# VH-VL binders against Uncharacterized protein 5: the designs that were tried, part 1

Every score and structure here is a prediction.

Target 1, 153 residues: Uncharacterized protein 5, of Haliotis asinina (Donkey's ear abalone) (Ass's ear abalone) (p86728)
Amino acid sequence: SNLQCKIAGGGELIPIRTPEYRAWVPLGEVGLNVSDSKVLIFAARSCFGAHILLQNNAEDFKNAVYEIVIGGMKNTRSGIRQCVGCKFDEWVKDKALNCRFFNYFWISWCGDEVWVGHGYRPPHNRILRYKYENQPVINAASVRSESDTYWAL
Unless a header shows other numbers, all headers, positions and changes below count from the first letter of the chain; Kabat numbers aren't used for antibody chains.
F is the ipSAE of ESMFold2-Fast. E and O are both the ipSAE of ESMFold2, at different seeds. Each is the mean of both directions, binder to target and target to binder. V2 is 0.75 times the mean of E and O plus 0.25 times the DockQ between their complexes.
[cut] stands for letters that were removed.
Atom coordinates printed by the task and the answers are left out, and those that the model quotes come from them; centres of patches stay.

## First folded at step 1 (VH-VL)

Design v9
Fold by ESMFold2, look of step 7:
Structure v9 (fold): chain C 153 residues (1-153), chain A 118 residues (1-118), chain B 107 residues (1-107)
Amino acid sequence: as target 1 above (153 residues)
Amino acid sequence: QVQLVQPGAEVRKPGASVKVSCKASGYTFTSYYIDWVRQAPGQGLEWMGRIDPSGGSTKYAQKFQGRVTMTADTSTSTVYVELSSLRSEDTAVYYCARDLYEYGFDYWGQGTLVTVSS
Amino acid sequence: DIQMTQSPSSLSASVGDRVTITCQASEDIYNYLAWYQQKPGQAPKILIYAASTLQSGVPSRFSGSGSGTSFTLTISSLEPEDAATYYCQQYDDFPLTFGQGTKVEIK
């Protein structure tokens, strides 16, 4: 690929904890700005259901969003969808999470597709890809989880 | 402004069939499952099944397997439940609801009273 | 099938009282549990999903707790408009099943 895309953050990892199903935690509020970036790399320690929302604006949860679910359905599938809580547009069988240790993941909205993968070296180990006809500009991200989750971003 | 609109009432005799509609608006119809739930007079809620409106795939409660058919028409954003071989105990209010799986049933139609009497 | 058992089947309480309704699942449903409120002549309305998460627009006097097989809906201070029937519902596995309901009346 000739596309080179900026990775969000670049400093020390930011620790976050999300209890079971609380309000979304905007990453901007904890010091991670994605507005000039096209890739997010992170780690999560969780039994199941790590959710990442990519947003045009941090206060928008309905329009111009993508929700990525890692280890949903009790850690049996991961998926991409264009609205919170709707059916996945693309999903795979995936036992991605572990209750006892952190696993790494990455999300890319570089180019004309949304990609999701395991590990910390995109585009390696891509597990999901979906091409949207008209991608919105992504300026914010938020996290939420189905089970008690520790994040490093 | 999510809305699920159903007809108010239907009357049938035992042995007949009924087809109840549920018209969705205010959201992308094919992006969410729709479930059907019924409630007999003075009774609790009973799940009947789920339909994926995009492909028409369904899951039915075993109690209704063989008597129930759920369909969807994407051009009109409408789902249907059809129940055949009606009995008097099928008298109930039939609700459609939008199913978010991880987030429960967030919007419900106001229900259709189906009365089965000889 | 996953059996959902609510208790009590009915209760009568005064405005301002703390009301507690319990729901027991016959097997582990993790946190895939919702609570609904239904007033006479109306469709059910979701109050809580994922056992403890309040739906948008639901008053903060409602709360949910529990995981696994034992769940509780609490109304911290009963209001007149809370007179209704309340249902728990598991959505972990098919068939989806509801508790039998708890009717709450104002004394």
Scores: ipSAE 0.353, ipTM 0.801, lowest interface PAE 4.0, mean pLDDT 90
Fold by ESMFold2, look of step 5:
Structure v9 (fold): chain C 153 residues (1-153), chain A 118 residues (1-118), chain B 107 residues (1-107)
Amino acid sequence: as target 1 above (153 residues)
Amino acid sequence: QVQLVQPGAEVRKPGASVKVSCKASGYTFTSYYIDWVRQAPGQGLEWMGRIDPSGGSTKYAQKFQGRVTMTADTSTSTVYVELSSLRSEDTAVYYCARDLYEYGFDYWGQGTLVTVSS
Amino acid sequence: DIQMTQSPSSLSASVGDRVTITCQASEDIYNYLAWYQQKPGQAPKILIYAASTLQSGVPSRFSGSGSGTSFTLTISSLEPEDAATYYCQQYDDFPLTFGQGTKVEIK
């Protein structure tokens, strides 16, 4: 592919469970460091509402962040926004998640845009893209969910 | 610090219109929906509608359809609700609130008491 | 429209008591349920969203539970400043609707 950016991880996938609407789980605290990477590939098994936060600082959940919501609105849409809980800046109709099975997704902040796609082969099957005027340096990521969710990162 | 600032009170006669402002500060105005909720004296909360400040798109509760108009002015970070053909049962405190869909209404204005009397 | 029914309409309790308020939805609203506190002369303040998630800055004595159609707000140990009216609110579908409120008074 023509992506010249490093993908986070590279070993065995890290299992994480997020109960419905608990505190964010910082990925650095479970051993996944994204600070030198521009792409995150993961799987999730969930009924709806898998949330990924890209952060300048692992302890900042308000400023210099992007929130990606996969299977939001009862598993009917996915979107990108510049703050936790604000309007989506870009969204698509998307029944992305499955209560019984893991599905794969990827997020890229390589270059000057944020991209989101299905599968494990970025940039294939991109479903979302957005260019923010002043893109922050992303050094951390965290996960949270609207329903009980199992992640493999 | 997120704030939604509203005027304290408005008085109108039956049949008139009222336009209540809500000035937002401390956040990116166009990134969040604003909802309007009213509360008659001694009564509960009643949702009136929602506005997207970036494009002005609105959704109104059916009982207000035709009488309510919500607008936004991005240059002043202010939303407005206008209610026409006022009647005495429209006497209420009118609140604006920031709408975070999955996260509820996280910040509210202090409310504007609209009194409809002859 | 989704009707929200709260109970009780009012209650009186002592400081330190556990207080429980319930809210029933007329149809499945999943976990799209918020709880608000309102003191006389003030705007409502959110306590709980997504049925069970505590808003930042809200004391840990407040908790929420439930999903689907039946929901509960609990104050584990009542404090004097908790005297207020509490509202549940669904935000699953339009029109957004509130329960009629539960007035909590300190004995």
Scores: ipSAE 0.361, ipTM 0.799, lowest interface PAE 3.8, mean pLDDT 91
Fold by ESMFold2 at other seeds, look of step 7:
Structure v9 (fold): chain C 153 residues (1-153), chain A 118 residues (1-118), chain B 107 residues (1-107)
Amino acid sequence: as target 1 above (153 residues)
Amino acid sequence: QVQLVQPGAEVRKPGASVKVSCKASGYTFTSYYIDWVRQAPGQGLEWMGRIDPSGGSTKYAQKFQGRVTMTADTSTSTVYVELSSLRSEDTAVYYCARDLYEYGFDYWGQGTLVTVSS
Amino acid sequence: DIQMTQSPSSLSASVGDRVTITCQASEDIYNYLAWYQQKPGQAPKILIYAASTLQSGVPSRFSGSGSGTSFTLTISSLEPEDAATYYCQQYDDFPLTFGQGTKVEIK
């Protein structure tokens, strides 16, 4: 409804597997470029702890603009924070992930807020919103996980 | 660079209280939890509790409940642990550590030796 | 409370030896397990988090493995500077708890 921004990808979904707590996987290196987009839609199959990092520089994993954690705290909450590993700026109780089945999620940095939701139809089923004071520049994204995770991006 | 600076030593008599400081620098103080961990001479590490420097919420180990208070002063980027009704068994090095939760305790202060003796 | 039990309590080994230290949790802690090194007179230093992920700047001879209740720290080739006490720590649930430590000495 109110998301008129470009969605990343638009081709065949890219399968990725992230083992428990390995290095970040830059999405540009697997063929998904977010530099001209404001929305990311994806699916994940995981027991807990799917992490997405939105970055202004593809090679900087320490000064990320946003880290989104889906199904953190053993799949009991999801949240948004402005640094890797810091306290959540916004969070909600959320049993988002399933060990055996893929669930869909979306992230939007369109407009003046970061939104996170369930499903593949943003802005429907939004679970989180975080208003930034200044429009961030997001040129890259990366993924990592607390448990063995299969992604379709 | 991230630093957690503590005083080197404190001496107290049994029954007194001690308040140990931990001054943070090199990062946004209110964005990370701080935990306190102590170590009696020749012994292992014992977690005492955690404080959220923004808002001041705390979680204490049950063993210390009622004797421990953790506070934060955002104007000086300093956290404190205060332990009351001291006994000789409280003689230990008291460490503060930055807590990343999913990423463990990534930076530690150098510790404050608290000696409780008559 | 989640009890963490390390084995052995101490060991002596020669430079170049492979050293292994085990840590057992009294209940499932998933991969919320860290390993710390403490040299005499110093604060602990994190080596590994999430059971197996090496902290930046830690030598590659250190590795961690395991999940659930059983975890291992390995030093593939012991160096003189590795003489220290090593602690595992769970951070799955409060209270956070440490193993009792493993003192590693050079023969």
Scores: ipSAE 0.249, ipTM 0.767, lowest interface PAE 4.6, mean pLDDT 90
Fold by ESMFold2 at other seeds, look of step 2:
Structure v9 (fold): chain C 153 residues (1-153), chain A 118 residues (1-118), chain B 107 residues (1-107)
Amino acid sequence: as target 1 above (153 residues)
Amino acid sequence: QVQLVQPGAEVRKPGASVKVSCKASGYTFTSYYIDWVRQAPGQGLEWMGRIDPSGGSTKYAQKFQGRVTMTADTSTSTVYVELSSLRSEDTAVYYCARDLYEYGFDYWGQGTLVTVSS
Amino acid sequence: DIQMTQSPSSLSASVGDRVTITCQASEDIYNYLAWYQQKPGQAPKILIYAASTLQSGVPSRFSGSGSGTSFTLTISSLEPEDAATYYCQQYDDFPLTFGQGTKVEIK
């Protein structure tokens, strides 16, 4: 069992831009390693559709993943699922993103649940929580977006 | 591999009903929506509706409301579309497709030709 | 309902030509637009989703562009196997709707 939950990163924030619906950007490729971590804190400036994929390995985009969608469906809902493009296992109405300004978010896969929240102070402002029976080990993460998005990770 | 398998053809007389099957394999059946789309001979594509195979909730195009019923059987991983009060204008190929919300319809059945003739 | 209008309704082009097909939506559909290819006697096959993202396994000669109400599918260098009918489809709002199709023939 994990006795302590680590936060990914710890260096300078990494700026990333994802144009609308291009290939996934592996965070390891830009210097952010999430192996041995259980929490990711980040900021995004976007009109809608910020997607974060937590992966068993950097080449896995279909199996053994969690996909977290922030501000999906034209910035009207956020959700969690265990496959890219499948139905959300848990979602909420959520106007999470802003076209002009960065907003902060966090994701935790600490313990036996996946949590998502607003802000940079987990566990505050949690908006999503889901317990999975078939939890993959997470060693990588990738991002992409439905609209032109600037990230700070 | 993801597959959606449909029967090849059905023939009916005007006024009858038809029920077309679509058997899914190669993925978790209840995790994805299934949509039905039809295509009259020589014509374009027409969306009929969507079903959530878990729980059976549906959304139908208004044109078909009252004549269409979509169902799912999770024990056989099969969805069905039933169209009643058939008219010759209902002659078409009926496709099922897996619906990936923001990624479009990624897999399609090969289609079932329904012919309505007297 | 959101009406999708394609142009042209048909075209004939030579192998190696650049082919463009346009699709107009009657309302803003953002980037919730897919392109499908259908060959005679076959089911449609998705080429592009989200207006511009190529589906896995689709040749790179296909590309999509546009947002809002105006969208374009481009084949940079037409191949014999590209003879087909192409459909745009919006998935922004119900009912989901398709363009009327564009038939592409090889001269």
Scores: ipSAE 0.279, ipTM 0.769, lowest interface PAE 4.4, mean pLDDT 90
Fold by ESMFold2, look of step 6:
Structure v9 (fold): chain C 153 residues (1-153), chain A 118 residues (1-118), chain B 107 residues (1-107)
Amino acid sequence: as target 1 above (153 residues)
Amino acid sequence: QVQLVQPGAEVRKPGASVKVSCKASGYTFTSYYIDWVRQAPGQGLEWMGRIDPSGGSTKYAQKFQGRVTMTADTSTSTVYVELSSLRSEDTAVYYCARDLYEYGFDYWGQGTLVTVSS
Amino acid sequence: DIQMTQSPSSLSASVGDRVTITCQASEDIYNYLAWYQQKPGQAPKILIYAASTLQSGVPSRFSGSGSGTSFTLTISSLEPEDAATYYCQQYDDFPLTFGQGTKVEIK
């Protein structure tokens, strides 16, 4: 289960802030291009509800997307779903976020599954996996949050 | 386009049951919850319950527990609410709505007026 | 159950006025609050979710603010088509509950 794909963002981490439930922030627009990679490692400081959308392209918010929710349901569960705002296809109980401190996470779309984990050493501490119904082409990612969130990507 | 289509009206006598349909189209039916909300004439909105169409699991407001049943038919993409032991106080417009939990109810049916009259 | 209390119950205002409607929750609901508009004879239409996020296609004159127990819907410049009843709704905990509504009329 050795993860061999390229990690996004080979440079300095990009700090961003997402206010409560505003428009998706495409990571390409803040200088993080995921089109050459299959793994995203990031940190977030948030009370609850950090959302990451994996996209075919930066303008696709409806089709060919996978949404990862970290610390949803008031920081009680994390999950993967195949569309924005639909019910989770996979979820676990998870108190992932902290209002005062950054926690690290990783997402992998390397191979034929989406994996999600804690920490900065994929594939260690994987908490979720979801096998694609159809092999997607993921070239973009976007973020938003349910509460005021600081990201380091 | 996302649509939720309901019949326009139903009339029943006190003590009867009514079953109101809500046909969904334009999206993956089993990927979203459906909620039922009713509104008595001239009154506000009252949540009745929620159904997960994929497995049929439900959550009902306690006020309706024992009188309400929600079901889903995935072959026709249709959700139903059935209310039994009808009283005149159950006269209301019954709405179905697509539930985007973190994002509210984004699409609503046009409503079904259920009139309970002796 | 979480009670949602709206103020005022009704108001009349002129086209171009700033209109403010408040909603008070009986418990902390964080930001799990939506605002709906309902015109006579129609189903409700969502305006705002997560207390402050404007639904796609809703005019920018609508805005929401607040968190915890106190929330506000603002119409920055009232238009004739905004005559409607407005409802807040919490979706933090079951049962989901609505405010009693605020009827907005044009003078």
Scores: ipSAE 0.119, ipTM 0.732, lowest interface PAE 5.3, mean pLDDT 89

Design v9
Fold by ESMFold2 at other seeds, look of step 6:
Structure v9 (fold): chain C 153 residues (1-153), chain A 118 residues (1-118), chain B 107 residues (1-107)
Amino acid sequence: as target 1 above (153 residues)
Amino acid sequence: QVQLVQPGAEVRKPGASVKVSCKASGYTFTSYYIDWVRQAPGQGLEWMGRIDPSGGSTKYAQKFQGRVTMTADTSTSTVYVELSSLRSEDTAVYYCARDLYEYGFDYWGQGTLVTVSS
Amino acid sequence: DIQMTQSPSSLSASVGDRVTITCQASEDIYNYLAWYQQKPGQAPKILIYAASTLQSGVPSRFSGSGSGTSFTLTISSLEPEDAATYYCQQYDDFPLTFGQGTKVEIK
């Protein structure tokens, strides 16, 4: 099945750097608005621990959020969870990140599930899926990382 | 708000066992690991193990393997640590803490003093 | 097991002093290090996670730095309520381990 929902962005990719474990960087503050979208495609160059937070609003880091962790556990696992720092609701073994090169990823909240995949052609190479019973409306996203990370969003 | 509530004190004789409770509130109980940490009087902190409350899976420090059992009751949002074959050196305050792997132990119970004496 | 060694074991300092506590890991733990404060008769309270990230609600005079094997907790200007014992803790690998603690007293 192909994703029919809007993809966030549409211009030249926005470069962001997140040093190891600093404050969340709201994507709206760097010019990427996800409020009219259901899919985010991005690239990251990182040794491990790229975190993406999908939020009901940009100031909420506790409730009505999904956290996607790519290359967690020192680049050995990727997962989806419904709160910051809680147990993964779904995870896979995944050496997703590379310290030297950008790799592409996508996240979809189109329909009644959250999907995560590698590459820039959703729904190809989906690695995670999880159905939440009460999926919140997602209007914002933020990024943070466990190691020094360069993003292209 | 997040709370982890423990009983204040337990007294036991050597050779007995003790089961200490930790009741969680203010968050989704099954979404987070709980760890147990003890502290002998005047001493530092010692990690005992971790439990996943959703399925009851555990990881114990090797020192306690065979003497410790951690369990969870999702109907009461309560975790337990049971330590058997007690010795006087097991006298300590026993803490439960909520474990957010990437973010450390963010909330702690107030501790239960377990005294093992003749 | 990963040993965590704190220095100093205790110190006494005046209000307004800069206080520095170090923590050395026996193996590379990346940035998986937390700092806790414990006042007498109380449970520990987290101050810093991921080596340098300040927990919400913790005063900005506290800061953490370091990665790999060497870590530092700094109190930029000591306050009377900072009298406590401070522990570092690695959470990179099992068993999770703490430093032996650093007792900070106000002169």
Scores: ipSAE 0.323, ipTM 0.790, lowest interface PAE 4.0, mean pLDDT 90

## First folded at step 7 (VH-VL; from v9 with heavy chain S31R, light chain S56E)

Design f1
Fold by ESMFold2, look of step 8:
Structure f1 (fold): chain C 153 residues (1-153), chain A 118 residues (1-118), chain B 107 residues (1-107)
Amino acid sequence: as target 1 above (153 residues)
Amino acid sequence: QVQLVQPGAEVRKPGASVKVSCKASGYTFTRYYIDWVRQAPGQGLEWMGRIDPSGGSTKYAQKFQGRVTMTADTSTSTVYVELSSLRSEDTAVYYCARDLYEYGFDYWGQGTLVTVSS
Amino acid sequence: DIQMTQSPSSLSASVGDRVTITCQASEDIYNYLAWYQQKPGQAPKILIYAASTLQEGVPSRFSGSGSGTSFTLTISSLEPEDAATYYCQQYDDFPLTFGQGTKVEIK
C-alpha cells in the first residue's frame, strides 16, 4: 500500500555539502522543517557513508532517536540504529551511493515502523524495515557523512 | 555515566588460565561491541579481539586464536576475556573498551593487571 | 595485517611548542584512523576519530589530518598536562592495529 503520511519539504531542493566527518548539519537551520512530516525524500552524491539522524529534539545529537546510514562500511551496507555509532538494529548489503552521480533515497517514520528505500516513490524499493515498540515523536533531522557528500533535500 | 569496571589485578603461574571481567553500565549493553586490548609493562597497545554482546559472536587477533575466549553475560551486562596456557609474556594490563564502530573506542575500563610469575 | 608506524618514538618539547606526530599505514585505510592519549597508570583516552574529527570534550589545540596512508596529530600549543604517550589506531580492517606509540615529555 501507498504511504498516506506527509512528505517533508515541498519546494525547490535545498543543496547541502557535508565534508568528511564534520559536525551534524541540522536541516532546520538550512530551511527544511520535518516537524509534522513523516517522510523524507532526498538525493545524495557520495562515495560512502551518508548519515541521517532523526531527532526528537533538534539540539540533541547524543540521544538521537534513529540514525540511518546509507552506504556505510565503504559503501557495502545500509542500516538503522537507535543511537549514534551503536550496532545496527537492522541492516542490508547495499551499494547505495555513487561518487559521481546523485542517487535518490527515502525514509519513513509513518506508523509504527521506520522504513528506508531507494528512489523517490515511497514505499517502492524499500530496503530496510524495523518496528520499534515505543516509537517517539520525530521533530527534527540532521545530516553528516563519512566522505565528502552533496545532498539535495 | 558510561562505565566499564574491571578488577584491579590478577596473579597466575605459567601454564594457568585467567578470566578477566568487564562490567558495563550507563548504556544499553547489547547495542555496542566491546573490544579487548592489552599492554605489556612499558609497551604499546595490542588489540586482542571484539565481541558482539547480544549474540556472543567474536573476532580474535590471529596470534591469540586457540588461546583466547571472549564471552558475554547479558543478565549482568558483563563481558569476559579468558586467556589460557599463560606465559610470562602475557603479563600485561588488559583493557576492555566500548567500540563505536566508525567513531572509535570512546570509553575504556581502567584495566586489569595480569601478572604471570612463578 | 595493516602495520601502523609512528614517528617519532619520543620527543621532548617546551610548553607552548607546536608538536607534530605522524602515523603511516602499510595500506590504504581511508579515514578510519583514531588517535588516543595515555597518561602513566591510566587507560587510553580517544582524542580524534575518522582521522580529523575531534572527540567531544577534547581541547581544540589537538587536531588530526591525513587520509589514505599518512596521518598527523598536531598539538598547536603544548600544555603541561599533554605529557603522555600517543597512539594511532586503524579500524578499517581486522585485526585492528595500533602504532608503537609516541612519548611526549615536557622539557
Scores: ipSAE 0.388, ipTM 0.804, lowest interface PAE 3.5, mean pLDDT 90
Fold by ESMFold2 at other seeds, look of step 7:
Structure f1 (fold): chain C 153 residues (1-153), chain A 118 residues (1-118), chain B 107 residues (1-107)
Amino acid sequence: as target 1 above (153 residues)
Amino acid sequence: QVQLVQPGAEVRKPGASVKVSCKASGYTFTRYYIDWVRQAPGQGLEWMGRIDPSGGSTKYAQKFQGRVTMTADTSTSTVYVELSSLRSEDTAVYYCARDLYEYGFDYWGQGTLVTVSS
Amino acid sequence: DIQMTQSPSSLSASVGDRVTITCQASEDIYNYLAWYQQKPGQAPKILIYAASTLQEGVPSRFSGSGSGTSFTLTISSLEPEDAATYYCQQYDDFPLTFGQGTKVEIK
């Protein structure tokens, strides 16, 4: 009745910094492969605007992607959208980030939905849920940010 | 690929209304906001408002409240701006633009010149 | 409303010159600032978003800098096709607002 879904990583946490100027950092290039996984757990320390892109392959930043924005709009909401910069398909009011401390988050694409939550124990504290019309295969992820952000993945 | 097509010109008398179209192609119409920006002859750019084409939700600049209406027709991938009670000061080029939120306005229509004169 | 003030309102420069245009916001807009180029008879075209990120297809001689309330657009070596009016625009808060524009002419 339960489908076991693999969490990405499983080794040492990978520290990443994304400066205030927003360039995507492919997680595969820093040693985190998500192609055999359905869940990503991570921490971020940031004032606002932590962005995660789920991709069908690492070179696609436009098609067959989902963008998750944590603490967007100056740390006032989090959301899911099916293209970079398009209208959010689902969002909530969410003061998710902290300039001084790391907070934990998780993203799941297990099954036919994308879920997002706070903390490190999915599915606890889920804040977002979106069901696909045509489900892309997710094989890669990338990060960038609106403000200077420290990640632990 | 992405294209926003507008009519070239419209002429109206003071007190009339005008409805300007903007036909989108080359992308999924309902996934992106569209903004309207106008420019009087020899002047700068003035934001008028934004529409979510999927549900028709709008945000208007306060200056235009009560005179402006923006609508979308998903069957034709077309947004419209309608401005009522026209004055000579409304003579301007009216642009539609695709709004990528954190990433700015990436594509613009070529504009529609609306001339209001007696 | 957030007022955007550009300086200068116009300038004239020679091909090859370094050109600098500034934009001042009346309150903190973080990095939510775009630069647009408008050539005579044409629609505006985005050059830079997020204060400093160059739009794909825009020549590398264009650059942007700044955050908070003070922002700069730089053309490192002016070319004849750069004769245009340049606008900054904040997209931090509604209503979205533009600077008054800076007209750049070739001597």
Scores: ipSAE 0.423, ipTM 0.815, lowest interface PAE 3.3, mean pLDDT 90

